# Designs tried in a protein design chat: VHH binders against Uncharacterized protein C6orf62 (C6orf62). Part 11

Target 1, 229 residues: Uncharacterized protein C6orf62 (C6orf62), of Homo sapiens (Human) (q9gzu0)
Amino acid sequence: MGDPNSRKKQALNRLRAQLRKKKESLADQFDFKMYIAFVFKEKKKKSALFEVSEVIPVMTNNYEENILKGVRDSSYSLESSLELLQKDVVQLHAPRYQSMRRDVIGCTQEMDFILWPRNDIEKIVCLLFSRWKESDEPFRPVQAKFEFHHGDYEKQFLHVLSRKDKTGIVVNNPNQSVFLFIDRQHLQTPKNKATIFKLCSICLYLPQEQLTHWAVGTIEDHLRPYMPE

## First folded at step 24 (VHH)

Design l1 (from k5 with A102E)
Fold by OpenDDE, fold request of step 25:
Structure l1 (fold): chain B 229 residues (1-229), chain A 124 residues (1-124)
Amino acid sequence: as target 1 above (229 residues)
Amino acid sequence: QVQLVESGGGLVQAGGSLRLSCAASGFTFSDYYMGWYRQAPGKQRELVAWITDSGSTYYGDFVKGRFTISRGNAKNTVYLQMNSLSVEDTAVYYCARWGDTEMETPWEDYFDYWGQGTQVTVSS
């Protein structure tokens, strides 16, 4: 009799295959929560923590045309897109996020976070939690690391600066797990003209096989490092 | 106190070269983006070049490979090597620092310190 873990894996794979045939995603069976932390270079400075209003799972393979459109629009490379299409990956879209700070007036409102020009951010960290739908169980942390370092998205921003025709920009981290949807704005300051990049939304890429891979701990446990002291 | 002091400006003939320097003091130079702006008579101030703390660079559209921005950490100095100068490049050139920003910082305050400027005049 095969290893119980092996059996479970096989069963899950069969389920995934069946869902794929129906153009459904295993992710549709889960509820998700997501938090976004902007970690500052200054260690004494508390991270800016945001809660995603709604996480929307989308099966990548079901949206081939959208992905290709992104390639056509030069948002990301064809090569990376093809690789993604070959993988059984779920997109987890975070279209809106709100500050978790209660001490600042207006923090309950949805806002776009300015990513550039600024040099105080070390990285963006996304924390993903999930549970089975219609379960009374608490959300569990998905065992995946979603980080986007400042240096990595800055390089892409600088490249886009040379392109005058694009307002909407998509940048991704090196391992293609975090995609940032950026709005470019040209602003006239009292002193000069400036280009600003604002974060509009985030999309996480997660292999379906990892949907049932949870780490230990509660949401609070995982948010604690990013919470104000 | 934060100080930015430009030097290296002057009169040069078209096709010539100049090297501008900006000596920075009063802050941790390596932690800040630095850049050059210019303002010609009757025109708005425009970005010439920026350099990040990691050494990444951005140039204005008019630069077209003629200028190079660099930084010397040991000397807390940012440089602008200007080649193939034209009459249109005549302006006061300003050194600038990108400020340390917070979430609540207004976008208009990103550029917090400027030098007094150095005059560059390109003759035909």
Scores: ipSAE 0.180, ipTM 0.613, lowest interface PAE 2.9, mean pLDDT 83
Fold by OpenDDE, fold request of step 25:
Structure l1 (fold): chain B 229 residues (1-229), chain A 124 residues (1-124)
Amino acid sequence: as target 1 above (229 residues)
Amino acid sequence: QVQLVESGGGLVQAGGSLRLSCAASGFTFSDYYMGWYRQAPGKQRELVAWITDSGSTYYGDFVKGRFTISRGNAKNTVYLQMNSLSVEDTAVYYCARWGDTEMETPWEDYFDYWGQGTQVTVSS
């Protein structure tokens, strides 16, 4: 008989296989919390921290159209997308989020965030926490890194600027773990008509095998670096 | 043939202002993004600012609100208003046109045609 850890791993693999046959996700067995931090280039400036209202787990195959939309928009390659679709990956959708800054009027509601034009952001960081459903245990940090650097999404924005026919845009970080759903809008300024890219929602990609991989610490421990004073 | 001709450079005292112009010809100016780069002695060429066909702008981190890029489509000219100049702004300033690009290309390399440059010297 294999060691207890090996047995546990095998049991999880069997569960995953069964769920896959039922077109269900192992992620359905978890509750999720997610936070989004906009980290600024200026080190003295505190990050803008947001709490996701609800995290929605979806199997990759069930959200194929949105992935392919990114391909159509030339945000990422068809080859990489197909590879991703073949992976045992769960999508964690964050459709809306609220500012954690309770001291700022108007920031307590769900808001979209302007990503461009602006050059003060260094990166977007998503913090994902989970626990087993029907558990009284605290949320634990998922052992995965979700970062999207300014240079990477700006590059994609500039690439699509010349394309006038698309209002909805999907961009992703290089390792395809963070997807940003962007609305392109035209803003009338006193000087000219400016194009803006507004963040509407975020989707994280997580291999299902990583759903049971947690780091140490509490939500508060992991949010502390991004929390406003 | 695509041609970009810069003008407006010169010697200016610290705290002073200059307005650079770039006259474009040989293409439909209104359809292209335009930009300014600079190269200081012993340094790499760096982006100063770019402007889209719709008028959206982007500035290098060092600009800090001191410079303004604009365009006059009727005159096929892109401008760079530079205020509060410092000695560190001394460089050759180049006008550039946006080209056909791919996602894998760094966005700094999206510009495909360049002017000959105009010298800007800021004295203390």
Scores: ipSAE 0.019, ipTM 0.303, lowest interface PAE 6.6, mean pLDDT 82
Fold by ESMFold2, fold request of step 25:
Structure l1 (fold): chain B 229 residues (1-229), chain A 124 residues (1-124)
Amino acid sequence: as target 1 above (229 residues)
Amino acid sequence: QVQLVESGGGLVQAGGSLRLSCAASGFTFSDYYMGWYRQAPGKQRELVAWITDSGSTYYGDFVKGRFTISRGNAKNTVYLQMNSLSVEDTAVYYCARWGDTEMETPWEDYFDYWGQGTQVTVSS
C-alpha cells in the first residue's frame, strides 16, 4: 500500500535529483537591493542609512527554472514548494556601499564602520528588496526582519577580547539571519592606543522562499523611518 | 558643562594599592560608557579600562587582573581600584567619556571629554 508520507518522500527525492542535474540558482532569478541602517539610541537622532553597492548571492543548492514556473503558475502545491525551499539557504553578501548623495554617482567604498567601543547605536537594520530579474516591475520589500541589536554584538565582542587573538571574526544575531564580519584592530594614534572592532561586511541568511514573499510598500515607504527629513 | 575630576593619585610603594575616583557632572552619567586611560612620560595615552552603561568591563592587556573598574551611578562617579602596583604603572591617569558620534566619525574623536588627570607614582 502506498503510504502518503512515502509518496511525498519519493516526489521530494525525484525533485532533488532533477535539481542536481540542473546547475541553476533561485537567487539568479532575482535582482536585489539592500540598505543598511544604523539606528541610534537617541530617538530624535535619525538613522545613518547606506545603500549596498552590490548584493552578492550565494546559493547552497540550485533549482530548476520549472520549479519557479510551477510556483509562479501555481502548478506545485504550497506545501511541497515550501518544504523544498526551506532546505536551501541564500547568503546575500554586502561588503561595499554606495553614497546616498544625489550629486555623487558610482562612488563605491569598502565597508569600514567602527561598532565598538562606541555605545550610541541601538541596532543595525538591513532592508532587503527583490524583484524578478529583467522585470520592469518595481522592487518590493522581502518579508523578513534583519536586525542586530547592540547588546547582542557587544556581548560577543567582549568575549573575543578575552581570547586575545588577532583574527577577523564573524558574529550573528540570535535568530541567525544577520552575520557581521568584523576586523579587530589595535590602533595607536598620537592621542590614543585602543582596540576597536570594525564592520567590514554584512551577510544575510534567509530561506529561498523568502525571495517570493513580499511585504506591502515601496522602497521609499520602507526607508522613510531611517531617512533625514 | 561636562566636567570630569579625577582624584586619589599619589606616591605608593611597589606592590601597593590605590583607588582612583572620577566625579562626573553636566550630563546623564548612567547613559555613557566611561573609561580610564593613562599616559606615562614620552608615551601615548593608552586604555586602562572601560565600563559600559550596563556595567560590563574591558581592560587593557597590561592590567593582568590587577585593576578593577566600577561605577556608582547614584554618585556619578567611576572608580579604578589598582592593586599590585609596579614602577611601570607610573603615569598620569585620566578619566574619559565616550561621546555621541556620527557613524563616519574617525575613531580618535570618539573620546569627547577628558579629565585633567591624577598622577600615580610607584616607587621601587
Scores: ipSAE 0.061, ipTM 0.496, lowest interface PAE 5.9, mean pLDDT 75
Fold by OpenDDE, look of step 24:
Structure l1 (fold): chain B 229 residues (1-229), chain A 124 residues (1-124)
Amino acid sequence: as target 1 above (229 residues)
Amino acid sequence: QVQLVESGGGLVQAGGSLRLSCAASGFTFSDYYMGWYRQAPGKQRELVAWITDSGSTYYGDFVKGRFTISRGNAKNTVYLQMNSLSVEDTAVYYCARWGDTEMETPWEDYFDYWGQGTQVTVSS
């Protein structure tokens, strides 16, 4: 029996072969951790950091549908979408996220984070970590950048704001790697109806080939910039 | 007419607990976000917490898990459970209703109606 690295390599080769046949997903061989940081414009303000309760890889071809939907909604170009459709992409769903401050009794554990109306957020950053299943090795950072800048999702919010018939909204960053599932709520005010956009869930899109592309460092290393000093 | 009436304030020793109540009337309570602010002497008013109609909560940074905002729709009441109180928590606490929202409006401006306030004094 080969060393662990050899075994992993063999498994990877097998999985790649299976992927070519569309019979198996590479993502099925990994455990995932995900964190979500809401980075504020004020540098002195600590980021709101959340841990995803469970990362769910989706192996179905929901990517195509979402991409096409985005095109229909004029969120991104058809040309760029067609390119993405040619890639084997895994969807990593984050249906729930919790504050990392679990040690403090009474703090906010889970919430629908309000994204609008507010202007204090600079960007949303998602940090993805993975490891081979059945491994005792630490999680490693996936070498992919998942950022969604405030300006990018705000313009999409404004675009859909005029569409009164929509309740659930999906917005994506320019590179189509981060999808935000938004709940639009209306509050009656004395003057008018106030609109609030709340983040319900997040989905990351990653080419499957990148699942084995890891950066250096630990989870703690990568979370450090977003943690309170 | 919209009315917010706070109660439950008073004098408490450091480390103690206090539960504030805000009775709301004059509007459909279940449709509105509600919040608590406080203002200490010589300081600016600051957000303590707000709660959505669905029960999602947001807390000021200073709360650090010590306070819990909740609502009782049946009684049209918003509550603020305050635990582990310190002298620094001494302030007038105000109940507020979420008001008009505009792009890039500060949080403070999202609240349009305010109660008269209730005094909370924490002694050492």
Scores: ipSAE 0.018, ipTM 0.280, lowest interface PAE 6.6, mean pLDDT 82
Fold by OpenDDE, last read:
Structure l1 (fold): chain B 229 residues (1-229), chain A 124 residues (1-124)
Amino acid sequence: as target 1 above (229 residues)
Amino acid sequence: QVQLVESGGGLVQAGGSLRLSCAASGFTFSDYYMGWYRQAPGKQRELVAWITDSGSTYYGDFVKGRFTISRGNAKNTVYLQMNSLSVEDTAVYYCARWGDTEMETPWEDYFDYWGQGTQVTVSS
């Protein structure tokens, strides 16, 4: 008989298999919270923190068409996409997010975040928390790293910048754990014309097996590094 | 004080070339996106090219491979090499800096500093 961890893993695998049969995800058994931190290159500058309004779990197979579309649009590689599709992962969609800056009037509303052109951002960090549904326990941090460095998404932006036929842009970090849905806008003022990329939504990819892997600490503990002292 | 000083403009025949320079001072040049705009008579100012701090470039649709933006961080200078010029390229060309941005910064305010402009005239 396997060690306790092995038994637990097997039990979870059985559960996952059953849920798959029912076209359900293990993720459906959890409540999620997500925060987005835009970390700036200037160390003295506090991160811009956002709270996701709602996290929506979706099975990867349900997103296949969009992934393939992204490949066709040269947003990401076919090889990486196929690899992703072969994995038993859950998509955690963050369609809306709000600023956590409660001290600033108007920041309580949903905001679009301009990602480009700007060079003051070092990286985007997503913090994911979860708990079992109908649990009175606090949310726990999911043991996964979700980071997207500025250089990585900028490169992708510039690559597609000349493609005027593309209305929506999806970019992903190298390890394909963070997907950014971007709105490219051509803006015009009496003074200038400009193209900008706005972040519309984020999607995290998490292997289902990691849904029960939690780190230690509270939400506050994990947000602290991104908050002003 | 932030300053942008443009040079290299002038009169050129169609099919000719010009190289514009913009000397920057008063800030950490290497940390900023730099760009060129142009404004033809009676027309709106339009983006010609941008170059990121990492050296990645973007060009306006009309450029079509004719222009090249580059930067020399050691000299705090951004350049615009213009080849195969046409009469339609006649305009005042402006050097611009993309300033520091924050979440609350409107995109209109990204253009925080501009040069005085240099006249480029392309004759037939």
Scores: ipSAE 0.186, ipTM 0.598, lowest interface PAE 2.6, mean pLDDT 83

Design l1 (from k5 with A102E)
Fold by ESMFold2, last read:
Structure l1 (fold): chain B 229 residues (1-229), chain A 124 residues (1-124)
Amino acid sequence: as target 1 above (229 residues)
Amino acid sequence: QVQLVESGGGLVQAGGSLRLSCAASGFTFSDYYMGWYRQAPGKQRELVAWITDSGSTYYGDFVKGRFTISRGNAKNTVYLQMNSLSVEDTAVYYCARWGDTEMETPWEDYFDYWGQGTQVTVSS
């Protein structure tokens, strides 16, 4: 029979290795692909679809260091440390995105998307795919909903418009999974002076555990509703 | 085909009121945001007020609660009630429609139709 102290030491070493592995950004374990679709109210009009050039993952807390200290000092149980890790949020920043239409790409490489004033958009849909880094497996869709309906962000823009001191805005959808970084611009041309709200970037908020919960299908299967025929 | 015809302008004394109307035709009026802009001599056009297809309203900073935009979808008409007018409100007032915009059009092309304007002149 094995030495009980040796088995406990080995278990503690494995836990320490797991926590040290998590000391870096937890999203570093995954590759990501993200697409943004602006869905028009008119059903005949196909969505404006964009591919995110680079998904930048960020963790919002210093949980690994605090967990290691708590375990070492006997402040936390292993189970409560796992619950803290499970509740951590991964921020997935999409600062740059490009149109997937070939004729649009020929006109520009990067477009500022105007969200207001306009009345033709139904919603913004973000499609997030992940896989373990260095895996040969294909990307799979993350089992999470990233939708931001026009009515929801318009209400927030109206509130911002009434508060004149704000020039930069962050708005979120009701379930707090999509955050839009908006620039308020006053545009002047020889003919016009107008206020617009321009989309600068998108950030998705996702609990860590959802990165390993995938829906079925390929990227192509999930993009098809937003692609031209 | 799209037509926007402003009316209701004229000469008014300071402190007075005017109601501008914009009769619209050639499109499904209730589906579009509509707005009023003004242009004083030597200045660029500036936003007076907008109204969304659902009736939400927006006003330029200089309005300060004096003007009210509204719409009558049954009459295909957008209105601007102007109260407490001052000489600084003297301008040509234009009715405008937001266009059906593509995602990649230049932002200044979002204003696809304008009326001919109606003159508002406020005397001391």
Scores: ipSAE 0.006, ipTM 0.290, lowest interface PAE 10.3, mean pLDDT 73
Fold by ESMFold2, last read:
Structure l1 (fold): chain B 229 residues (1-229), chain A 124 residues (1-124)
Amino acid sequence: as target 1 above (229 residues)
Amino acid sequence: QVQLVESGGGLVQAGGSLRLSCAASGFTFSDYYMGWYRQAPGKQRELVAWITDSGSTYYGDFVKGRFTISRGNAKNTVYLQMNSLSVEDTAVYYCARWGDTEMETPWEDYFDYWGQGTQVTVSS
């Protein structure tokens, strides 16, 4: 019956020791579910909602290499090693999805969304859920906001077009939690030539420690604003 | 019914300037991207410029800072200011509305209305 904060800190330190021994990241200890909603500007039009087929976690700073380097170089104390581990960023990649429409035969497909020059999308919302791997618990929403508003990515697309020299680009929302991987394509018909930007995948960035901070509610509760009726 | 009417074309000397206008009717103009395209003799149509509903602009590579697209939402009109014209700019210029794109719409349906065009001829 110890202090809950002290027990949590002791549990986190214990987990970090296990991770060092096993050469694993904290993200490797979780299962994920992710959903992507394309929210239309028209209020009466329901969002286009997709379930990500496989969430692929990637660590940007491997904890073991950073900790080993710190100890070897004598530049890192135990406190510095703990601080370095908690600063790790988790990349959660979502290259393939399937529609959640009731009357669509679901199959996994690569993303194939034209984001520009279309003008009917207000924002992209990503909903991330996690649970400890191998647990019986239901998925819970990660306490973080993943939104990318139309105006923010449009500005970046127009800047890229003025440069002329890239076919693939990565753009991020202002708080750097959502990254869009975009192909610049030319529509090639005998009559017309046009440039479009096609969404190929989405990546969510968040501090690794966010994976243990959950909001209230179920998947259903959080999806309801975006669900087809 | 959607209607796009271009005006302001004509004959100009190389190095000169010209301003095209496109009067739009039959739809809520401020909700749509608008663009200018051109078709030179013996060439395919090519994008000159787009302007989004929020006022952001994009230009075809050949423009090189010489042209400016703008819109007057109160007048339901899109404009193309063309400066430093050369013989290579001789073409029919079309005003176009970029349509609302449904997901999984074939790419060719992204361009839903075109004007009849206005001739621009640049003499050497």
Scores: ipSAE 0.006, ipTM 0.297, lowest interface PAE 10.0, mean pLDDT 74

